# VH-VL binders against Small ribosomal subunit protein uS13 (rpsM): the designs that were tried, part 1

Every score and structure here is a prediction.

Target 1, 118 residues: Small ribosomal subunit protein uS13 (rpsM), of Carsonella ruddii (q05fk2)
Amino acid sequence: MNINICGVLISKKKNIVFGLTKIYGIGYSMSLKICSKIENFKNKKFKDLTNEEKAKIENFINKINVENNLKTIIKENFKKKLNLNSYKSLRHKKKLPCRGQRTKTNAKTRKKMNHEII
Below, numbering starts at 1 at the first letter of every chain, in headers, positions and changes, except where a header shows other numbers; antibody chains aren't numbered by Kabat.
ipSAE, averaged over its two directions, is called F for ESMFold2-Fast, E for ESMFold2 and O for OpenDDE. V2 adds 0.75 times the mean of E and O to 0.25 times the DockQ between the complexes of E and O.
Where letters were taken out, [cut] stands.
Atom coordinates printed by the task and the answers are left out, and those that the model quotes come from them; centres of patches stay.

## First folded at step 3 (VH-VL)

Design p1 (from c3 with heavy chain T106F; framework fv_oberotatug)
Fold by ESMFold2-Fast, scan of step 3:
Structure p1 (fold): chain C 118 residues (1-118), chain A 126 residues (1-126), chain B 107 residues (1-107)
Amino acid sequence: as target 1 above (118 residues)
Amino acid sequence: EVQLVESGGGLVKPGGSLRLSCAASGFTFSDAWMSWVRQAPGKGLEWVGRIKSETDGGTTDYAAPVQGRFTISRDDSKNTLYLQMNSLKTEDTAVYYCTTDYDILFGYYEDYFDYWGQGTLVTVSS
Amino acid sequence: DVQMTQSPSSLSASVGDRVTITCRASQSISSYLSWYQQRPGKAPNLLIYAASSLQSGVPSRFSGSGSGTDFTLTISTLQPEDFATYYCQQSYDTPYTFGQGTKVEIK
């Protein structure tokens, strides 16, 4: 079983500190900073997260998503060695804003903040 | 923080064998493609080979000078990369670095080495 | 294999100088070229990727240019910490190959 954190699928069995490093732009130090707001974070796995704790993590990541957008585009440009089929598949991937709030309330925000990985 | 720590270097006689280890931390090692790069004393950098993640097939590639003598492997349960070196020659004397040539955070292939270990010295001499 | 040739093999410079290092590939490699810096006794660190893209955290005095077979690394205003050896690397074809290095020494 996987959990979706800001558009990235992470195993629910994974420790939250190391699992968040799978998200682009989040290294170990940044993950520790994010997770420091969660009780017992050093031993906590994604399966043990409450909905409120998940929302706190997602809200913090949303604040840094814009800063990481340019880096994502640059990395896609670097991958010109990959064949056209891989390129087309990557171009269809979307990075979505994450929110722990009501989906209907956030629909317009998600559309506005969506971008394709090119 | 991302860290790569090599170990296992030392003095070996020509024709001998040696196993190097690289302990990885601060990222999801199992998702990463890993490479070994070496540098002979006072000389330039030389790519040795790489290993893909198990998800991407776990296959290995080697530079011609080491093909058939060196083997790259990994133990994802221990976050450790290995280089088994057999039939060592004096020209294998070098500092050996482990590196990542894969975006270890986002999971995209990268054609450059973002992170390097401190290196471990292998000396092949009588 | 793609062969990489760097020029010069060494150069002497003073703080504040503009330094230019050239790298030539034996065949066209498009823009699949990276530049690394290695300070004495340290592991290499990435400066430039995709011929001209500056790595995050690297000072803007470093820049890369070129495509095809001829590439250049420029340090606009040399600083004391820039006395090091610089390597180009092609990633167009496997095996990956490095240039022989350019040592930037104090005058």
Scores: ipSAE 0.000, ipTM 0.509, lowest interface PAE 18.8, mean pLDDT 78

Design p10 (from c3 with heavy chain E110Y; framework fv_oberotatug)
Fold by ESMFold2-Fast, scan of step 3:
Structure p10 (fold): chain C 118 residues (1-118), chain A 126 residues (1-126), chain B 107 residues (1-107)
Amino acid sequence: as target 1 above (118 residues)
Amino acid sequence: EVQLVESGGGLVKPGGSLRLSCAASGFTFSDAWMSWVRQAPGKGLEWVGRIKSETDGGTTDYAAPVQGRFTISRDDSKNTLYLQMNSLKTEDTAVYYCTTDYDILTGYYYDYFDYWGQGTLVTVSS
Amino acid sequence: DVQMTQSPSSLSASVGDRVTITCRASQSISSYLSWYQQRPGKAPNLLIYAASSLQSGVPSRFSGSGSGTDFTLTISTLQPEDFATYYCQQSYDTPYTFGQGTKVEIK
């Protein structure tokens, strides 16, 4: 059986650290940072992940994607401005949060979290 | 759990000095870019300045009204951010918030303020 | 500096209403825009980053859109806890600047 993490199908039997490296843009170091926020992550497999922990991982990946997109745009704009004196053109590519793709059940859980944070 | 706790606010006379502290916990402070944002009573939010992580050069940037008078610094060994305020003016009266771009899940900056402290009131009056 | 202007400055609404707040930048800021909520006596809270990305833990009734100079925050079905002041903020260039705020108050 597989689990869907931000559109990528990963075997539920995989360790979460190594499994996340299957996602484009996530290397081992980044996966370690993501997973270090999950209790007992070194021994945890995707099958043992709670819905809350899955949501945290998905939110993290979404933030990485946003950060990478912003860095790319900044770099491109800087080069365009530098080469054309004062010309600057920014394009926005819409990207939905991985967390926003959660089911109705997960939406209800997210609402509860907003009322009982910590 | 990310927490930011400001301290050091109080009443100061015009021309005086005051140092604010922000104690950070629940994240890797040394990786975070930190900012100060203020809000005058009954008014909107105003960015004061920021300090980058040591990894990103540890440089500071300031809004024009405070440039040359305020200094932002950090002590990563104590997980503490500072705002040294000199030559205070009545217009500096505000609640001062400590903010971070740091997301505890990613450990990276994002140019927006994920977490805020409770604020500390600075009143500059004669 | 990049100037941020919000409209309206205040509005009165009822629970269940759709609320729309607009933010305009004096120059193109791409998608370097965030939205914050501030309830009376409390610190601001991040709602939206990168113009349209919902912060973890924020209810799905909040959404953001726009790019360049014109941005919108929408609350699809206003709840009692949503009566607050909302601020947009650009991070395209320093100094970072906020809009003047939009107060959403109960009818």
Scores: ipSAE 0.000, ipTM 0.538, lowest interface PAE 11.9, mean pLDDT 79

Design p11 (from c3 with heavy chain E110S; framework fv_oberotatug)
Fold by ESMFold2-Fast, scan of step 3:
Structure p11 (fold): chain C 118 residues (1-118), chain A 126 residues (1-126), chain B 107 residues (1-107)
Amino acid sequence: as target 1 above (118 residues)
Amino acid sequence: EVQLVESGGGLVKPGGSLRLSCAASGFTFSDAWMSWVRQAPGKGLEWVGRIKSETDGGTTDYAAPVQGRFTISRDDSKNTLYLQMNSLKTEDTAVYYCTTDYDILTGYYSDYFDYWGQGTLVTVSS
Amino acid sequence: DVQMTQSPSSLSASVGDRVTITCRASQSISSYLSWYQQRPGKAPNLLIYAASSLQSGVPSRFSGSGSGTDFTLTISTLQPEDFATYYCQQSYDTPYTFGQGTKVEIK
């Protein structure tokens, strides 16, 4: 069986640290940071998560996604400015929002992240 | 360029004290978790301890052989990590490395050591 | 404490060889394992983290595998710059612990 974390289906049999790396934009270091608030996180599987722990993880992912999307937009805008009239198309796979990720800034950031990058 | 530069090593007698410093540059030191790792002559690597960023609580953890004798601290205004070593023993003789527990690309801590300093030698003998 | 044991303690190899080094944990550490390379007179450098993730800038001839208690570092085609000592390290629990090291020497 699977669990839905921020729109991503992950096997309940997976360790939470390694399972969260399946979410686009979350690497090992970020997953460790996210999971560090959960007791015994290094040995915990998704099947063992309480609803409260799941909510903590999703809330933290929302905060990380907003911050990282802003950093990425700044970085990509800088790259585009340096390489005017030069481009290599790359379309990012769409990311679904987590619960609570419904601010104007967040919505605009997510939209830009799902478009072609030069 | 990420740089870690250790200093303060030297010769000290058993029972003495010594303070090591690690000057950091090229990354946001205040966000980074930092560790000390040592290596006795001709031996393997041994983790000494770590300090978390102030944002993550600023707490410290130590290996049993140094617990109660060594103290790790940081000065974020100077981008400097410290290791205060008290009650030194001959078995503390080693090269001491400053390391980052921090992934520069993501800006978050990690449980692996991405960057290492050159090391500073501490010799404890009569 | 989690004890880490490497095998072999040393090996001799030639350029072009496939080299494997193993690391065993005294208890299950999931995939919380990293590999480091240390050249003589130098500080260690990170090769692999999370058992199988290649560190940025590390050549693709290096790979890691395993989970639980048994882990392997593989160098697919040994190069002259690969003659060094290799260490595994568990990050499952504090204190973090290293294996004793495996020295890869010229045959």
Scores: ipSAE 0.592, ipTM 0.783, lowest interface PAE 1.6, mean pLDDT 85

Design p12 (from c3 with heavy chain D111E; framework fv_oberotatug)
Fold by ESMFold2-Fast, scan of step 3:
Structure p12 (fold): chain C 118 residues (1-118), chain A 126 residues (1-126), chain B 107 residues (1-107)
Amino acid sequence: as target 1 above (118 residues)
Amino acid sequence: EVQLVESGGGLVKPGGSLRLSCAASGFTFSDAWMSWVRQAPGKGLEWVGRIKSETDGGTTDYAAPVQGRFTISRDDSKNTLYLQMNSLKTEDTAVYYCTTDYDILTGYYEEYFDYWGQGTLVTVSS
Amino acid sequence: DVQMTQSPSSLSASVGDRVTITCRASQSISSYLSWYQQRPGKAPNLLIYAASSLQSGVPSRFSGSGSGTDFTLTISTLQPEDFATYYCQQSYDTPYTFGQGTKVEIK
């Protein structure tokens, strides 16, 4: 049995940390960062995830992809006068379809992205 | 550069209502996640709630003591954050601060409150 | 909710002293911990974010450490402007919660 995370099919038997590394652009360190906000994540398998936890993981992956795209654009345009208003439109359009649920409950439990250097 | 200016505080009786405003300048307000934090006289800080940017869904989250009584909203055309307070209780007496959780350069929210307004006092007393 | 407990509630110190304030979370919050300073009659000011990262413009005498449940704010050489109340805050989960505060008073 498989679970679909942002278009990638992952075995429900896999540990969530290792399983997320199957997604393009997600390495072990990033997977740890995403999973660290899920209770007992080191021992949790995808089969044990609630729908809320799944949505939380998908939202974090979406944020990381949006942030990486924005960083690329910031670097490319850094020598020019940066127009911060242009980043809003670009950021919005770079959101991935894997951000499936936008209900109040999902929004309330959503963790903020950490911008710390590790 | 960044400024947050709260207004609308005052004296109100228990069961009454007040609306607070926070005028923002110096950053792209429409991209920012905004929060309200309060502090009762002589007490510590207490998070009230937040509102996400429209691009992130424009949803709100609240602390349990204010859930169902307080509503956070925003008017991006006026760069203004609001806190509608209904069914006020004596325990709501506090200085109310508006805060940002937003990196101006990247346009993404962070996990800390980097800018604060001066606060506006709300007194709920008979 | 994640409960944050600070220790001590108050302390007395002299200019030049090393001051240490601790903060404990009721559950692991990784490094999602910030420290704020509030001078009398003023709004809070961010000092440290992500447990150990110094906010731009904050003097290097301030430092943070810890992860999981136990966190420390250190002021290496207390200055007159450092007599204030200090708060920790977790951002691991909503609702965001603050410690009760530590008042640093002149000895």
Scores: ipSAE 0.000, ipTM 0.534, lowest interface PAE 15.0, mean pLDDT 78

Design p13 (from c3 with heavy chain Y112W; framework fv_oberotatug)
Fold by ESMFold2-Fast, scan of step 3:
Structure p13 (fold): chain C 118 residues (1-118), chain A 126 residues (1-126), chain B 107 residues (1-107)
Amino acid sequence: as target 1 above (118 residues)
Amino acid sequence: EVQLVESGGGLVKPGGSLRLSCAASGFTFSDAWMSWVRQAPGKGLEWVGRIKSETDGGTTDYAAPVQGRFTISRDDSKNTLYLQMNSLKTEDTAVYYCTTDYDILTGYYEDWFDYWGQGTLVTVSS
Amino acid sequence: DVQMTQSPSSLSASVGDRVTITCRASQSISSYLSWYQQRPGKAPNLLIYAASSLQSGVPSRFSGSGSGTDFTLTISTLQPEDFATYYCQQSYDTPYTFGQGTKVEIK
């Protein structure tokens, strides 16, 4: 019934564009961009995704998470070097937690978010 | 997908005024922070200023050479960015580029310019 | 304001060459540095952000390194389309400032 995408359970009957909006931080525009990598995405449901297509979607979400964390690490390292208690406010609307993301400052894996589909 | 198209450039006399427009498409313009960058003929790039999204306060920042003379504004209903240039000087002669200061993939401001328009030429001469 | 000094102002190279361009900030900017390419008559294109991160769609022959005040852009194997002007830019503080540019010309 459900498929696991980066730790979020989504009905296999949902269209992939609308279904990805269930993931925290992914709005319609972001979902549309992610899904544009998939053939016939406008009419495709999660039940019709191949394992390869699912992996492509998850890898794209993971890239977004890696880039976002890299930006955060850079700002934190900068604060440390300058002895700042704060660096200009951070604006962040679309934080995408996903398995396989690792950095030196937060090397903990998000394993609980990458469950096998049964 | 992402497109930025500048318009409004032309020949203006010193002391004159000109308004540039940048039509944006392919992303959620209302979420984006937008910048103007200029380049004098045969010279390097120079940041002009920035406007934040309305959600982030809609505030503007300007480089010293244009402070008090230029005004950046936006119309989110038309997906359009503006640069109002007053009291133009010959040293304002440049190609003006519209750029995004916003990561459309993450919805996070990015401190770099990942999308640029093709530019519009402003010539200030008598 | 943070001053960006770029070196050299121009260089001549042949296809297949390894090209190195440097950029120096007047104060520590951590990793808040980006590199742009501008081909003649075209708008700039982002190559590298956060000092060393390759922008999506940019060929792997481009790489960035450095932190603090000294930064380097490297093109491992120059291609014909790489004859262009390259700019570094700091985003540590406003006003954002660019280096003066390095023109990579055919030898």
Scores: ipSAE 0.000, ipTM 0.527, lowest interface PAE 15.4, mean pLDDT 78

Design p14 (from c3 with heavy chain L105W; framework fv_oberotatug)
Fold by ESMFold2-Fast, scan of step 3:
Structure p14 (fold): chain C 118 residues (1-118), chain A 126 residues (1-126), chain B 107 residues (1-107)
Amino acid sequence: as target 1 above (118 residues)
Amino acid sequence: EVQLVESGGGLVKPGGSLRLSCAASGFTFSDAWMSWVRQAPGKGLEWVGRIKSETDGGTTDYAAPVQGRFTISRDDSKNTLYLQMNSLKTEDTAVYYCTTDYDIWTGYYEDYFDYWGQGTLVTVSS
Amino acid sequence: DVQMTQSPSSLSASVGDRVTITCRASQSISSYLSWYQQRPGKAPNLLIYAASSLQSGVPSRFSGSGSGTDFTLTISTLQPEDFATYYCQQSYDTPYTFGQGTKVEIK
């Protein structure tokens, strides 16, 4: 009575939120975010998943892995750009709504962007 | 079974206003970032703007041609996305699509348009 | 704004051909590039994300490559349903921008 999710065997009797935490790199909070995309997720077990819902979960897990790798690359590249005083870094500074345009931007956006580098 | 259904398109005179709606189903709408993309007859795709989820701040961003004239909003209780278009110009004539980023790991630089509606035609002419 | 340029604007091909479409960004966008297919009268469909990742349900004959400024979409063995217009799109910075499109036509 198991289902294969991205190479990991999980009991079909498990609630989808707790079951996904069995996958390496997926904690409870991340599992909740994945499962929130599925209808009636609080009461849904793996045995009740449709083929479409299973595909959605697998796609999300793949995208998380890709996005985590991309975030690492971006972080490294942005550090390089700042050190080199590149053309892109200069354009980022000018385009940030919260930098020198605080009175002209939405208050919520301004507050959130005050500490952003990008 | 994700569905996005646009409505509200039609014929409007220059300087007029129009409101588009996009009814979403088959996914947790409140968690998704939503965008509007348009396509003028016989031309390519042009991003109009996007709105983030409430959890990620509910902020909006717009392309320069529509900044100050168009407003994107959402009603999570109705699973509906809106585009309010004011001061319409003939250059705004296009099919308007609503699109969604279906990813849970939402980052401003990591968006993917997984799902699209079938579009609604807006014609701006005298 | 990041400008996206596609080459060619159109191409003629036969079923079974290998087709390549290129996309160039005006500045480095790392791997923040997606490819879409649009059939006449239909909405666009996502094929590739993060420059080289195949979207679930998309046939394996589609592949993407590249990083930084130069990107390529390849269709290894063209099928009848592949005659469509293809668009690249950057998501590195707002505004998001698309290439002008490449129309793949029957030879």
Scores: ipSAE 0.000, ipTM 0.524, lowest interface PAE 12.6, mean pLDDT 77

Design p15 (from c3 with heavy chain L105Y; framework fv_oberotatug)
Fold by ESMFold2-Fast, scan of step 3:
Structure p15 (fold): chain C 118 residues (1-118), chain A 126 residues (1-126), chain B 107 residues (1-107)
Amino acid sequence: as target 1 above (118 residues)
Amino acid sequence: EVQLVESGGGLVKPGGSLRLSCAASGFTFSDAWMSWVRQAPGKGLEWVGRIKSETDGGTTDYAAPVQGRFTISRDDSKNTLYLQMNSLKTEDTAVYYCTTDYDIYTGYYEDYFDYWGQGTLVTVSS
Amino acid sequence: DVQMTQSPSSLSASVGDRVTITCRASQSISSYLSWYQQRPGKAPNLLIYAASSLQSGVPSRFSGSGSGTDFTLTISTLQPEDFATYYCQQSYDTPYTFGQGTKVEIK
């Protein structure tokens, strides 16, 4: 059996930390941050997840997606100073899908959101 | 740029006390989980403890050798992390590093240490 | 507590060599393992997280592998700046624990 997290089907037998890495823009580091809000997360599988915990995870993904859009400009300025090769990673993190997202996730909305901070 | 600068190290007698400070800049300190890691002269790395962000409960965790003697605290208004060390023992002699398990790009903790300060030396001897 | 054991404790190598360092956990830690480099007189630097993910800015000659209890750090072609001490660290459970270190020395 599968569970739907922000439009992505994940096996209920998967550990929640590693399972969330299937979602576009969520790497291991990001998944750890999302799951840190769930009790006993390092040993928990999706099959053991309550509807409330599922909603909590989706809420965190939603919040992260919004924050990543806002932090893109800061990251670009920081990258220019440190000469970091992180363009590919940053680009992937920006396109996180999630049900319940308050702001539309299309390219125009994301671009406008990023520019409004400047 | 992320910077962590430790201070407050020095020579202390066994049974004495010291407070270390870590001044943070270049990221949203209030969102970060912070840790202290120490290294005795010529030895390996040893995790001392951590403090969570206030948003995540502001709780602390400690390694057994320092439990009950050391206290980690933070002042988010000053972007400063503290380590209060009481009842110091000779085996506490080490360089103490301030570290963050916070990803500046996502604003969340990550259970590994991507930024470190330069360290401050604490020597406990008679 | 989860104990981390590294091998070897030290090794001698030449520039251009392939270097392999191993790390063993006393219990399964899945992929909650990081590798750090520490050059003499400097603070540690993160190389690898989640057992195999290369940290941004770290040269591609560094790679990590393994899961469960057995992990490996590989430097495919050793450079002069790579003579340092390397540490593994588990983040599966608190207290976080480090291996004892592997010193890579010039031959």
Scores: ipSAE 0.005, ipTM 0.568, lowest interface PAE 10.8, mean pLDDT 78

Design p16 (from c3 with heavy chain I104F L105W; framework fv_oberotatug)
Fold by ESMFold2-Fast, scan of step 3:
Structure p16 (fold): chain C 118 residues (1-118), chain A 126 residues (1-126), chain B 107 residues (1-107)
Amino acid sequence: as target 1 above (118 residues)
Amino acid sequence: EVQLVESGGGLVKPGGSLRLSCAASGFTFSDAWMSWVRQAPGKGLEWVGRIKSETDGGTTDYAAPVQGRFTISRDDSKNTLYLQMNSLKTEDTAVYYCTTDYDFWTGYYEDYFDYWGQGTLVTVSS
Amino acid sequence: DVQMTQSPSSLSASVGDRVTITCRASQSISSYLSWYQQRPGKAPNLLIYAASSLQSGVPSRFSGSGSGTDFTLTISTLQPEDFATYYCQQSYDTPYTFGQGTKVEIK
C-alpha cells in the first residue's frame, strides 16, 4: 500500500513528515516546513491525505527543485565569468569587473539538507 | 492568505524626504527577503532594492539611481518593511510596490516576485 | 548591468489570437528570467518563473521558453482579460532589471 510522491513510492502508513525525507533533497527540517501548513500534520499519515493536499506537497517539492537548479546554474556561470574576466583583466590591468553578486544564500540550509539526504 | 499593503506615499518637493511602509500578513515575515519595485507614471517597472532576512545577514542591495539616497529597513516585530527616501528628485516620481521573492510555505529562496502590494504613489514636483 | 530589451513595445490582437512577446538579455542569464502581467490600474502578477515554469493559478494558455539571451512568452489563445502590459525580468545578477514592457491592445 504505497503512494507516489514526485516519483518516489512511500508507504501510506508512514507519517507525512518522516515519509517526505525519503525524497532526494528533502531533509527533516524542510519536510517539517512543507507539512506545517497541513491540518494535524504531526499525526497525519499518507493514507489520510486528500488529493488536494498531495498536489500541494508535490508543488512545494517542485518549487524546491527549481530553486536548487537555479543555484547550480549561477555557480556554473560564475566559473565561466571568472575565467573570461580573468583573461580580459590579464590583458587590461589584471582586475576583475565589479559584479553585482547575489547576496541571497541558502548555504546553511543546503548543507543541512545534503547531510540529511545521505 | 499573503497580503502586502503599502502606505506613506504623497506629494513632496525636490530635495525632500519621505518614508514608505509595507505591512505584511499571512506569512512568516521574519523569514522573507523583501524588495521594493517602482513604476513611473506610464512607464515600466524598475527594481529599487532589497533586504535579506536577519537570519541570512539582514543586508541590503540597491539599484544605482537610489544608492546613497534610499535606505531599506525592516521591523520583524511589526511585520513591516520600510523605504526611507532622502534627497528626492523629480525622477523618483512613481508608484512604489512592496514585493517578496520568498516562498512562505517552503521557506526557500527564490529569484522572482510571487507577491505584490497594491502600491503607493510618490509624487516629487516643484 | 544586464539590460533587457522587449519587442514589440506594443501589439494589437483579437480574442482568440496567438500572441508572442520576445525578451533579449545583453548577456547570458541562463534561465534566470520571469514574466509578469500588469492589467491597467493593478499591481503586476507573476506568470512564469525560471524561463518556462508556470506559476500556480496561471492559465495554461501562457507559456515561456528560451535560455541564455533569447526568451519568448506565448499566449496560445488570447482572452479578454489578457489585454495588459507584459514585462520580463532577469534575476541572474543584481541589480535585477526589467524589460521595457509590451502592451497588448485590442484590435
Scores: ipSAE 0.000, ipTM 0.534, lowest interface PAE 13.0, mean pLDDT 78

Design p17 (from c3 with light chain S31Y; framework fv_oberotatug)
Fold by ESMFold2-Fast, scan of step 3:
Structure p17 (fold): chain C 118 residues (1-118), chain A 126 residues (1-126), chain B 107 residues (1-107)
Amino acid sequence: as target 1 above (118 residues)
Amino acid sequence: EVQLVESGGGLVKPGGSLRLSCAASGFTFSDAWMSWVRQAPGKGLEWVGRIKSETDGGTTDYAAPVQGRFTISRDDSKNTLYLQMNSLKTEDTAVYYCTTDYDILTGYYEDYFDYWGQGTLVTVSS
Amino acid sequence: DVQMTQSPSSLSASVGDRVTITCRASQSISYYLSWYQQRPGKAPNLLIYAASSLQSGVPSRFSGSGSGTDFTLTISTLQPEDFATYYCQQSYDTPYTFGQGTKVEIK
């Protein structure tokens, strides 16, 4: 049996820390941060999650995506400020909330942070 | 670039006290969980203890041999980690390393030590 | 506490050899295991985390495997700079504990 976390199907038998690393953009350290809010997280499997704990995990993933999007915008705005003699366009693809997230690029063409700012 | 520089090591008599410092740079120190690891001459690595970031509660954990004698603290305004060592024993003789529980790419804590300082030697003897 | 035991305590090998070091935990620790290398007179450096993930900048000749209680570090083609002591470390529970170390000496 599988569980759906932010559109990704993960085996209910998997440990929550290692299972979340299957989600694009979530590495081991970020997964540890997300799961640290769950009691006994290092020994917990998805099958043992309550609906409340699942919601907390999904909320944190959405919060992290918002924070990463803001960091990307700030970096590009700083670069624009340094280039007063150039006309530049900002193009980016916004990360969607959990439930309904679509990916238009395959794994080979995916970029870190799922954004392209030019 | 992540850099950790320990200082404060030296010779101290049994029962004495010593304070070690670790100056951190190249990452957001205030977000990082930090550990001390020691190594007695010719021996293996031994975890001493950990301090969490202030935002994660600033709590500390210690290995049994140092519990009640050592205190880990941090000063985020100075990007500095401390180890206060009291009631020192000859068995505490070791090189003390400052380690990071911080992933510079994501800015989140890890449960492994990806960066280490050069170490500072503490010798407890007469 | 979770106790970590490494084998062998020391070994001698020739450049080009395949070297295997094992680590055993006193209880199941899932994949919460890291491997470190310490060259003489230097601080340790991280090689492998989460049992099998290669740390950025570490040569591909190093690999880790295992789960639960039994773990292995492999060096596929030993180089002169690999003369060092290797340590496993569990992060499943505090206190974090290290194995006793394995010294790799070039023949």
Scores: ipSAE 0.401, ipTM 0.747, lowest interface PAE 2.5, mean pLDDT 84

